# Designs tried in a protein design chat: VH-VL binders against q9nrl2r1430to1533. Part 68

Target 1, 104 residues: q9nrl2r1430to1533
Amino acid sequence: GGVHELSAFEQLVVELVRHDDSWPFLKLVSKIQVPDYYDIIKKPIALNIIREKVNKCEYKLASEFIDDIELMFSNCFEYNPRNTSEAKAGTRLQAFFHIQAQKL
Short names: E, the ipSAE of ESMFold2; O, the ipSAE of OpenDDE; V2, 0.75 times the mean of E and O plus 0.25 times the DockQ between their complexes.

## First folded at step 4 (VH-VL)

Design k2 (framework fv_ficlatuzumab; at its last look DockQ between E and O 0.18; V2 from the best seeds 0.00; counts 0 for: pae E 7.6 > 2, placed apart)
Fold by ESMFold2-Fast, scan of step 4:
Structure k2 (fold): chain C 104 residues (1-104), chain A 122 residues (1-122), chain B 107 residues (1-107)
Amino acid sequence: as target 1 above (104 residues)
Amino acid sequence: QVQLVQPGAEVKKPGTSVKLSCKASGYTFTTYWMHWVRQAPGQGLEWIGEINPTSGETNYNQKFQGRATLTVDKSTSTAYMELSSLRSEDTAVYYCARHGYEYTSKGYFDYWGQGTLLTVSS
Amino acid sequence: DIVMTQSPDSLAMSLGERVTLNCKASENVVSYVSWYQQKPGQSPKLLIYGASNRNTGVPDRFSGSGSATDFTLTISSVQAEDVADYHCGQSYNYPYTFGQGTKLEIK
């Protein structure tokens, strides 16, 4: 093997994690750090959870993988007003994702 | 142990600029936002702005927008605040302070530098 | 901007008394209010974050309460070492803002 034998999903998640704007998405939002988050967001997700699902072969279709990534961005924009640091990072990272996802 | 080290004092003339440093140690520099807060003699605390050391993203108090510039040097775990067009009213102690939570802009200021006294006088 | 107003401006207490410091936000800040202790010539130190959580190493006599717009810092039995300025601040919306401070003195 080698890096080229990794799944396309794994490679894309790694690229997202390494992006400078991934900081709001690396781990699940902490209820202690953001106490009202889970009152608003009912389907929380983060890049570490998505990566685990990729490694466990839980995505049967590319659309299922894409749906989880889009849910992550949707949660960001639902909770965070447009002019927040989290929303701005999400906007830039989502644009990057859409370019990379054309390979799927 | 978490430590933020700042120089003790700086003296500058009106109309010049100053670049203040804040050297961090004892934690992963890139995972916490860094804030700058000033306190004029006998006055309360005034927030200048914040920077994410990972992305370089900044947010400023509008009062300082265009005059304050926040940067970081990841290789030395050092945060910087440059303040331009200095006036006598900029005489204050300038603190750097670490954001209390990882990976979020919401929170509090958990560790503070000892402060740099900036004196602006001719 | 969210305005934080502290009361009283200054307070003199006898050792062992319960002291209550108030902080009011001009709009809802949920629980994103922290309290800082500042002794003369020193930097501020975090006492309470998220309205009610004591920072590590802070004595049990310090407690915080409140939500939305009204917040309180209580010292159950004031000690000589508690002489300081106490600042509340919100970090809910930009710009982050602080109250004017309350000066605590011992009689």
Scores: ipSAE 0.546, ipTM 0.857, lowest interface PAE 1.6, mean pLDDT 92
Fold by ESMFold2, look of step 5:
Structure k2 (fold): chain C 104 residues (1-104), chain A 122 residues (1-122), chain B 107 residues (1-107)
Amino acid sequence: as target 1 above (104 residues)
Amino acid sequence: QVQLVQPGAEVKKPGTSVKLSCKASGYTFTTYWMHWVRQAPGQGLEWIGEINPTSGETNYNQKFQGRATLTVDKSTSTAYMELSSLRSEDTAVYYCARHGYEYTSKGYFDYWGQGTLLTVSS
Amino acid sequence: DIVMTQSPDSLAMSLGERVTLNCKASENVVSYVSWYQQKPGQSPKLLIYGASNRNTGVPDRFSGSGSATDFTLTISSVQAEDVADYHCGQSYNYPYTFGQGTKLEIK
């Protein structure tokens, strides 16, 4: 709720984007580059979309923001096998997110 | 224009090491994975490994695990591949190749260096 | 390791003929297949990625098709400058692997 939560959402998104392991999550996966992605992932989301939703004040509850971030990681683990570079990046970034989320 | 510049040739004796370079220009070096691929005379292409220039993360073909070491120097936009314990069958042209996708897909090699011919002979 | 098998090993064609090159994966690679052209004495050049997407600057006589395990590269009207080795490769799973190549000559 309120201005302080929105500032915290923005701060956390900026920290996620700056993290070295953000590279798989910066924008939506390209259907052209990854032809079967959207056959498997039904609720796509990425950091650029989440950041836009924060900027437009579309998150009314902290749980809504957290749900989108966790969906982003869940999509990564659903699509990518455990030993892939994408899944490893997701594991590390998710751990970072959990540490930082106390600010919410 | 994207360019990957490699030295033309190296000659080494068996049992020694070589460190091959690949100087990148014309794009943001850190946003694309770099790959190394070799081609023995008259043979097909063989993938050696890849490196993420931002994180330093590497993945190797198990055939080269323990002998190949991939590194980057971000300040000079240069990728390196060191190959140790050289054998005569390591005689090949060694290419660096850029990953064509900067996001989550498994990649293709959209730009290639001109290759370094490594000759390993006693 | 996923084995990529190309056929034929070599072929000779007349100018203007349609050429079909085949690549078969030992297991399902979805559409994570790319085709490369390697002219004599040169490094490989990307032609097709994602099985069917033509890379920028590649003439439209080159096209790719296929999915799962069977892939083709087609040259609709072969030109003298198309003399090259052609390689397919998969990027579905580590290690990334290539076929042995197909050598294209003009009769």
Scores: ipSAE 0.034, ipTM 0.704, lowest interface PAE 7.6, mean pLDDT 89
Fold by OpenDDE, look of step 5:
Structure k2 (fold): chain C 104 residues (1-104), chain A 122 residues (1-122), chain B 107 residues (1-107)
Amino acid sequence: as target 1 above (104 residues)
Amino acid sequence: QVQLVQPGAEVKKPGTSVKLSCKASGYTFTTYWMHWVRQAPGQGLEWIGEINPTSGETNYNQKFQGRATLTVDKSTSTAYMELSSLRSEDTAVYYCARHGYEYTSKGYFDYWGQGTLLTVSS
Amino acid sequence: DIVMTQSPDSLAMSLGERVTLNCKASENVVSYVSWYQQKPGQSPKLLIYGASNRNTGVPDRFSGSGSATDFTLTISSVQAEDVADYHCGQSYNYPYTFGQGTKLEIK
C-alpha cells in the first residue's frame, strides 16, 4: 500500500485510541471475562472494529461514523454501572469525542 | 485453591473498636478487590465496603463511613476491617469476600471467608 | 439505597420439584444481580451472576434470569442438598445491597 493522508475519521479514531480513557473500548468485550455481556448488549462494537470499517471505507457519511462511536458509548453506559471505572472513562472519552467530532 | 481465612470470633464491649483480619491465599492478592459483608443473626447480608489491595482505594457503605476502616497488608496478603464505636447492633458474622472480576466493579463475590462472629455486649 | 426484595420468605418443596425464587429491585439494576446459597452454619456461596452460569462448579439445575427490576433463580429439580438460604444482591450502585433472603426446605 501507499502512504496517504489520514482521513478525518482515521485521525479521530487515532486520537480516541491514544486517549487515556480508551482502555474499555479498544476491543470487543471478552465473553470469558464478562459472561453476561452479550446477553445485554446486542450490538457490540469497539474502536478496533470502527477502525477497520474506516480503513475499508465503509463509512460514506460522517453520521454513520458518529453513530457507531455513539453506539460504542451507549453500550458502555447500558452495561456498566454509573460509578464504575469503565463508565467514568466512557464519560470522559465521549466528551472528548464530542469536541473532536465538531471537526468532521 | 482460593482461601480466605478469618478468626472464629471476637467479643467486645460497646464503645470499643475491633480489627478483623482476612488472610487470602491461592491467588494473586493484589488483583482482586476485597469486600466486607456482615450478617446479623437471622438477618440478611449487609455490604460494608471494598478495598483495592493494590492502590488502597476504598468505597464504603455510607452507613459505616467514618466508623469502618479497610486496610490491607500486601506482604502478608491480609485484609483488615476496623470498626469503631461498637454497639450491640454490630453483633454479626463478618465476612470478607473476594470480588469476582479482576480490576472491575461488577460486584459479585466468588469466594468468601468462613466469617468472624463479633459479639458486642456489656 | 436500592432495596432488594425476595419472595417468598420461605418455602418447602418436594424432592425433584421445580423451585422458583424471586428478587425484585426498587429500581433498574440492569442485570447486575447475583445469587448466593448459604447452607446452615456456612458462608454464602456464589450461584449465579446475571443470567449466566459462570461454570463455577454450580450444578446445572441452577439458573438465573431477569433484567431491570425482576430477577429469578430457578432450580429445575430440587435436591436434598439444596436446603439453604438464598440471597440475591445488586451491584449496580453503591452501596451494594442484598435481599432479605429466602429459606428453602424440603418436605
Scores: ipSAE 0.018, ipTM 0.675, lowest interface PAE 5.9, mean pLDDT 91
ESMFold2 (binder alone), look of step 5: mean pLDDT 93; pTM 0.949

Design k20 (framework fv_ustekinumab)
Fold by ESMFold2-Fast, scan of step 4:
Structure k20 (fold): chain C 104 residues (1-104), chain A 124 residues (1-124), chain B 107 residues (1-107)
Amino acid sequence: as target 1 above (104 residues)
Amino acid sequence: EVQLVQSGAEVKKPGESLKISCKGSGYSFTKYWLGWVRQMPGKGLDWIGIIYPGDSETRYSPSFQGQVTMSVDKSITTAYLQWNSLKASDTAMYYCARLGRWYSGSYKGYFDYWGQGTLVTVSS
Amino acid sequence: DIQMTQSPSSLSASVGDRVTITCRASQGISSYLAWYQQKPEKAPKSLIYAASSLQSGVPSRFSGSGSGTDFTLTISSLQPEDFATYYCQQYDSYPLTFGQGTKLEIK
């Protein structure tokens, strides 16, 4: 829709979503497609959930927002071997996030 | 359930070699950095180093570089801390701990799960 | 190296008291700070990470605050099991460094 003034967290989440390497992180991993994921990953999270938390003003501190984003990357690297497309996408997106997060 | 189980207490003489162990279970061992922390009797916590079991990359505290060697055997999900020649000043409790948020180089991390500790006593 | 200084080195308190422990970094560490609890003869236990995030399973009476260089751990309504030594740790840069510890003793 229209042009809106976005919060710093909202702006950063939008940039992460738009990044080429965001595809493993847009939504929660499907239990149907990846049945063992939830046996290994105990705190699942994805960009759509983080964005919803931003929209509901659930992050009081930048550190809480950063924690959720870093949990998302940690889950990716725990589940996916380093030579996978998912892990490589995660590594590049995390580097991008670290640069952007410096201004929070 | 995440668990780190360390080897039993050791009593050694100066100049002897030693290798203590830390066995991980309940998580993907090769996907987390594992750290070692020393605590001298009655003193605080002192970071030794971290190792990534997936490729054996190590990062040592400058204070411990060259004094100890960290290694892993991923086939048995076990990490090791080794001394070639022990000194009386090595007498301490040694903890292994999982670095919950240190992943992929520049990623920041803290110790989320700890082993029970291995007491090392070095005296003549 | 980033030096971490805790204050006080020890304090005495009674069950039901509100207790505050302070940690100061020698340079800015953003919110990359963790708090650990250690009981006698036991391994440390993670309490708080990212300055204010409570570790899963830790009672809500524990809270952390601060950013940059000055950080505080607060225990509301102190319980008997809370008498322990508390350590802060920065994880902004290497080498990882701990505070010297604050011993919480029975009054």
Scores: ipSAE 0.000, ipTM 0.564, lowest interface PAE 14.3, mean pLDDT 86

Design k21 (framework fv_ustekinumab)
Fold by ESMFold2-Fast, scan of step 4:
Structure k21 (fold): chain C 104 residues (1-104), chain A 124 residues (1-124), chain B 107 residues (1-107)
Amino acid sequence: as target 1 above (104 residues)
Amino acid sequence: EVQLVQSGAEVKKPGESLKISCKGSGYSFTKYWLGWVRQMPGKGLDWIGIIYPGDSETRYSPSFQGQVTMSVDKSITTAYLQWNSLKASDTAMYYCARLGRYKSGSYDGYFDYWGQGTLVTVSS
Amino acid sequence: DIQMTQSPSSLSASVGDRVTITCRASQGIRSYLAWYQQKPEKAPKSLIYAASSLQSGVPSRFSGSGSGTDFTLTISSLQPEDFATYYCQQYDSYPLTFGQGTKLEIK
């Protein structure tokens, strides 16, 4: 670890952002496009928020980081029916995350 | 280049079975929903259903549920629409089309790329 | 089911004209509306999604506006290749439904 090295959490977030199935998770869900989202989902989160928390060194344990990522997927499956493209993307990205998280 | 190529025109009699195809190329076939749309001669567009090729999950329009079957063969990036017993009222142009995506938090449901269509004529 | 009604059903216009086509949903669909162009004997082509987002490769003379129940497709300066039938489609809820189409003909 030097000043030019990425943390393990930063590296994993970058891999998630670059994944084909990250599109539902890059930013918070739009209130204009999905007005009822915030009536249903009480703890919204997205990859840009998680990345900011990583950069500010707010995760002291791998479990705290994993919990935020899992919350993001949980929100997706709570709001989106199984047959939606969002739920399909979430299922694939979550599987990818579980494989990559073994490195933590 | 995203491309959807459909099978050729069909002429059938009432009661016959039929299976038409739609082959995708130029994109990750298993990562996009694929839809089917009917257009009766001189009429507008009617949504039939959508299928997710990655796991074969389907969603049908209530008007078409039980009338047709959607399926896929991932190994040849091909989707199918099938009738067990055709009716004269099935005479139409049938289009396959991919469901598009545009940004984080957006919901799919619009068709971004379309096949050229398969004309099905059912007459005695 | 959400019913989509287009107005007018047909329109005659000249090259260079500003053309406006409207689409009304029987209930609120937020911004989940797409517009398609269909030329005779051809498959439909995607023009606009999310009410106002232009599909890649579509000329900038096409624009969409509206939210809720009332939507508009505008062609700012009509070209010869724009004579076609135009369809709106909602994707706020299933089943997906299309408008009846607006046929744009040369005057």
Scores: ipSAE 0.005, ipTM 0.582, lowest interface PAE 14.4, mean pLDDT 87

Design k22 (framework fv_ficlatuzumab)
Fold by ESMFold2-Fast, scan of step 4:
Structure k22 (fold): chain C 104 residues (1-104), chain A 121 residues (1-121), chain B 107 residues (1-107)
Amino acid sequence: as target 1 above (104 residues)
Amino acid sequence: QVQLVQPGAEVKKPGTSVKLSCKASGYTFTTYWMHWVRQAPGQGLEWIGEINPTSGRTNYNQKFQGRATLTVDKSTSTAYMELSSLRSEDTAVYYCARKYYGSSDRYFDVWGQGTLLTVSS
Amino acid sequence: DIVMTQSPDSLAMSLGERVTLNCKASENVVSYVSWYQQKPGQSPKLLIYGASNRNTGVPDRFSGSGSATDFTLTISSVQAEDVADYHCGQSYNYPYTFGQGTKLEIK
């Protein structure tokens, strides 16, 4: 990863965080509020974790960054039925991500 | 070698139900979603639904909602699709297929040989 | 539902010719399009996923391209063993949907 790549990752993750449909993805799902989540989702991730990894320069390749974002959406669609607010938000945010990620 | 084994054929009368099997081998059964797709004679492919073998969670095509039921038996690495209230329009080859749901994409990388279901009186 | 439309319905090619098959989605599916080859009496086989990624073991004469709503499958030099029905499908949104298929024959 170069400096330009890290800047691009930070810009994109900030855009995702600011998006209206980011609310299901901002933080890890609470085990207290959603007790069965971690029985179903084996690799939990959220935008705050991804942003921290970007800031610590833990992504060496664009593919690693993209993989973590896609894992986040994959988890959303695995846990949440398609008719839920979470799944609808995930569908719209994922489409936004795919448009922006074309530049990576 | 990864394989999905299905029986060759089933014949059923209208109004009955059928339960089709798909036996997986050569990989860890619980790590991939299992999908069901049908194909009427001379027609395209039609997605029925999917099941996560680990959680038992299912998603269905609305067209089959209430008629199709997907289940798995982890002890035998077998997936099942039950289709009720059969009609002549349900005559088709029914495939099970393994879905890759990895980092960047979703695709059916391994397919069963298909079961020909004939619904006639 | 997202409707996938393939064109042409069928075509006949001479050996060694370049052939292109088209697939249109009624809505934006980004790059979540796969192509499947199906020979008579056989199950579908994955050729291309993510619009442009060739599956392991698929000959390099097969390539995919496109994004959003318009996708193509290209066979750079058609061979006798390529006689089959070709299906495109989207996995972007539920229900997953497929095109009607394109039948490829050798003349």
Scores: ipSAE 0.006, ipTM 0.573, lowest interface PAE 14.1, mean pLDDT 86

Design k23 (framework fv_ficlatuzumab)
Fold by ESMFold2-Fast, scan of step 4:
Structure k23 (fold): chain C 104 residues (1-104), chain A 121 residues (1-121), chain B 107 residues (1-107)
Amino acid sequence: as target 1 above (104 residues)
Amino acid sequence: QVQLVQPGAEVKKPGTSVKLSCKASGYTFTTYWMHWVRQAPGQGLEWIGEINPTSGHTNYNQKFQGRATLTVDKSTSTAYMELSSLRSEDTAVYYCARKYWGSSYRYFDVWGQGTLLTVSS
Amino acid sequence: DIVMTQSPDSLAMSLGERVTLNCKASENVVSYVSWYQQKPGQSPKLLIYGASNRNTGVPDRFSGSGSATDFTLTISSVQAEDVADYHCGQSYDYPYTFGQGTKLEIK
């Protein structure tokens, strides 16, 4: 086969995954460790899920991709009080995302 | 047409509580956080708190924590703010404003017309 | 709390003049700054979000710029309908905070 180029969405997700503040967002929250999470958060999402959707070419518009990333941050700020390390990481990673998303 | 409808005015005595309403129409109520912001006459805007209509989750400005209570009624697409232990300093126009749940930069794109609360004996 | 300070408190301009309104944050808010226009007796209306993005339906004479702690709202050619109080606000950290407002008048 040929060499496949990374999509702009894939490149951005990789940058987010590698960011120091990505740790709360890498995988879905554990039901065992955080049992009330899924009572509060009705549309759970994480970077591994978003990357899967990119891989399957499920995002037809940049706005759909941006909406999923923003949903991820919205979930973080809803579940986690503002003074938590999760909320602070989310604030910094969201700011980084907004700078990078200007390229889309 | 997207609208947030609030009553025009409310008069209360010091020490009492008030419950202000904000009726949403023209959009899916549960996809936007509802925020409450007040403005004393001739002064700047002051953020009170936010509520997610889907989950009921709230975040408050610490200044109002314990005095303000935000609730929603999904069946009527109405948000409420109750403020207790009223003082004359609570005299202000109280606005509701919406924020899209996935909004980049967390901005208020639509505001209610405001309710003037007057606290006096 | 993050303190937002606007300058000037008020200004009066002639029609067609370029107007610049300033907003300073007491700490880094990246680009989480929005500008709201409030005409007498009316609710605030969103003009700019994310420091530089114009809201739908806002005339192109309005533009926003800045990052970190220093932000500016520019009106390239002021019109009579622009008479209003202009508020900047940050949404970077809780509580969300607003400046005291700048009153724009036409002479």
Scores: ipSAE 0.007, ipTM 0.639, lowest interface PAE 10.0, mean pLDDT 88

Design k24 (framework fv_ficlatuzumab)
Fold by ESMFold2-Fast, scan of step 4:
Structure k24 (fold): chain C 104 residues (1-104), chain A 121 residues (1-121), chain B 107 residues (1-107)
Amino acid sequence: as target 1 above (104 residues)
Amino acid sequence: QVQLVQPGAEVKKPGTSVKLSCKASGYTFTTYWMHWVRQAPGQGLEWIGEINPTSGHTNYNQKFQGRATLTVDKSTSTAYMELSSLRSEDTAVYYCAREYYGRSYRYFDVWGQGTLLTVSS
Amino acid sequence: DIVMTQSPDSLAMSLGERVTLNCKASENVVSYVSWYQQKPGQSPKLLIYGASNRNTGVPDRFSGSGSATDFTLTISSVQAEDVADYHCGQSYNYPYTFGQGTKLEIK
């Protein structure tokens, strides 16, 4: 919806980007550094892509925004074993997101 | 057997710093995050922070941020916690603990025996 | 910060009695709650993780239940070796936090 909703999405993305655990999520995973990633993950996404969609007003509903953030975390857990620093960062950032998203 | 070995006790004066050690054995040191938790006499447990031994990345409880510094030495499988500007209220048993991170679970499966830090003049 | 509140602060039970210890979180922690047993002069030992999963080697008289904000540790038949402080802790959000502990004594 409205301007207020778009402002809330931008603010939440900024908070996620500033979080210490955002490093695995800032940009799309590199195919050069992680060659098998795109064989496993069919719908890649990252915070820079989500922020671009917010700025272009592509989210019509809060649920669409939340779905993209949840997809990002789902991809992390699907690709990365649970004992990795990526998966641990993803779990903590997702918990932070769930608290913040209650305001949407 | 997985084990975390800590020294028994340290006595320090207010205003000084202390560096406590936690030597790991029986597992691959870099595969588990190491946490530090303290317990004042007769009180509950208080989380200080965590370190990833692989990357050196740390997260701190804000109450200790700026005073606590977590480090590791991979070559000796040893974690360290340095606490600066010591005060009498820092008197506590300091534990290191290994975090198991599995499918949907996070918990401390192995604890050191603890180091009693006494801060007094 | 998520505040974990345990009740009661202390209790004394007779051998063989059923014991229930409570732990409440100020916010939803899903199931990211663990219970630790601490005997006098010892470090904490993991009893229950993920709210309801018993750690390897822990006797089956110990069980955990609950979700969201309300969690319970149950000892079906208290034994003398169960004298300890029991701590609940959440690992859902930073900082990780623990309750104040419940002291269990035997009459």
Scores: ipSAE 0.005, ipTM 0.570, lowest interface PAE 14.2, mean pLDDT 87

Design k25 (framework fv_ficlatuzumab)
Fold by ESMFold2-Fast, scan of step 4:
Structure k25 (fold): chain C 104 residues (1-104), chain A 121 residues (1-121), chain B 107 residues (1-107)
Amino acid sequence: as target 1 above (104 residues)
Amino acid sequence: QVQLVQPGAEVKKPGTSVKLSCKASGYTFTTYWMHWVRQAPGQGLEWIGEINPTSGHTNYNQKFQGRATLTVDKSTSTAYMELSSLRSEDTAVYYCARKYYKSSYEYFDVWGQGTLLTVSS
Amino acid sequence: DIVMTQSPDSLAMSLGERVTLNCKASENVVSYVSWYQQKPGQSPKLLIYGASNRNTGVPDRFSGSGSATDFTLTISSVQAEDVADYHCGQSYNYPYTFGQGTKLEIK
């Protein structure tokens, strides 16, 4: 961890949030709209939760931050069939993330 | 084989609304997002929006936000596009299209035959 | 919105000639470009996806290339049945956008 690393995490989360493909990831999946989601996905996470963890300095290593972002994408691909707009958005956003994560 | 069947034509007066249908067959309707695309005479293709038949989630082109409403009827494997406050500029062929996903790419692999909507007084 | 611009607007070729159709994106779309063939009175048909991948059943005379902002569809030896409008479209960002189309005719 470091001040520079925390600043980098915040910048990257902001870039992810602003990306056109962030819509499936901004907030936790609704239990009302998708009732079986929480039966299948055991470790739910979303960008708003990751951003909150960054702001509270809960990530001590870049690997911990990267693991949470990857968990978010893993959940997306586990729940959503490959031919869905959610999976499509996840694939593009994950590729963007991998490029940006080179800066960490 | 996979097919998307649409009515051939609709004629409407300005200021009214229209609800166009797209009946799917030959595949599991709820597995693929359904898209709506229009083409004005002599013009290119213009994306209207998409709907997930399983969840009902929709994404719209901002140009049609508030005027277009996409819905599905899973029991009949039919997708619908309602367009309100019709203008003469809405005269176009309206296609439904199935979105396919392969190797991280999305594309429209199957298209309906299109419905020619004519908006005239 | 990403603007897709195709060139030329129309062209006429002799049978057996090589034809190239161009598509330019106003910003980087990586390789998220598809090409569709639309014959008169018909709906569009997928030819190429992901800039360079030929769809199943599409003749090998059709090929796609390009990345970032500049994309090309090539027909190595044009045939009479290739008379159509050709559309490129990007699926990288919402909204999905298409070019204005290129009309291919035979002399």
Scores: ipSAE 0.000, ipTM 0.571, lowest interface PAE 15.1, mean pLDDT 86

Design k26 (framework fv_nezutatug)
Fold by ESMFold2-Fast, scan of step 4:
Structure k26 (fold): chain C 104 residues (1-104), chain A 120 residues (1-120), chain B 107 residues (1-107)
Amino acid sequence: as target 1 above (104 residues)
Amino acid sequence: QVQLQESGPGLVKPSQTLSLTCTVSGYSISSGYYWHWIRQHPGKGLEWIGSIHHSGDTDYNPSLKSLVTISADTSKNQFSLKLSSVTAADTAVYYCARVWRSGWSKGDYWGQGTTVTVSS
Amino acid sequence: DIQMTQSPSSVSASVGDRVTITCKASQSISSYVAWYQQKPGKAPEPLIYDASSLESGVPSRFSGSGSGTDFTLTISSLQPEDFATYYCQQSYSTPYTFGQGTKLEIK
């Protein structure tokens, strides 16, 4: 990816961070407070990590960026039962992401 | 109330294995969290050694070059540190701890510390 | 490894003073910072977790702030029992690392 794609990734991450449903995704799940999380989730990721990768120009393709965002949602749904506030927030934020990602 | 207490020999000879145990009371280690070993060299700051989860999952400080082993005994509610091939540089106060991370209402708990001197 | 650098290394202050201690991470660590107080001969006592959350039983004169690379511990009105060494710690990634400490001394 070029300069235009990098700018689009930054804009999209900012929109995700600002969304009311971003709270489960802002930073990595605490290994100390949720000790079984890392027994179940083998590729942890969060919006702060993704934003840093955007800032460091580590995404060369839009697909790589999208893959990391989708991994984040996949981890949420794998760990959290469907009726939890985390899973409900993830469902709404993922729908928002899919709409915004059409601009990529 | 959660309490942690270190125990083990205060004197260890160079090249031998340092062995310490942390006894936890007021909370079951099998209920979760990672449980940590941290040390403090005389007149210096704190150094994280490693941690264990009751499942057997461990994390170690890479600087200790495979010299460290941490194990847990859930039946005794204890976890232990073994540090092999010790030198005078391993002289320190050793702490066991349950260290806080964000997102929850639970806090950190530290043991009182035990002094280990490595000397011939 | 993530390096945590504290400043100042020592500070002299009087009871009633506002004291500020800073901690800088060598890379972004979000809000995964804890602050500890250590008195001579004692174990470190946790004060702040998640950069700004007060531990239970810690007086409200203590506060933490910051995110990313720059973090601050503030004591709004210094009390006699606050003279101690303060350490920051990152828990963003292993190995977990501590700052070198800031010694708060009576003026």
Scores: ipSAE 0.000, ipTM 0.526, lowest interface PAE 15.6, mean pLDDT 84

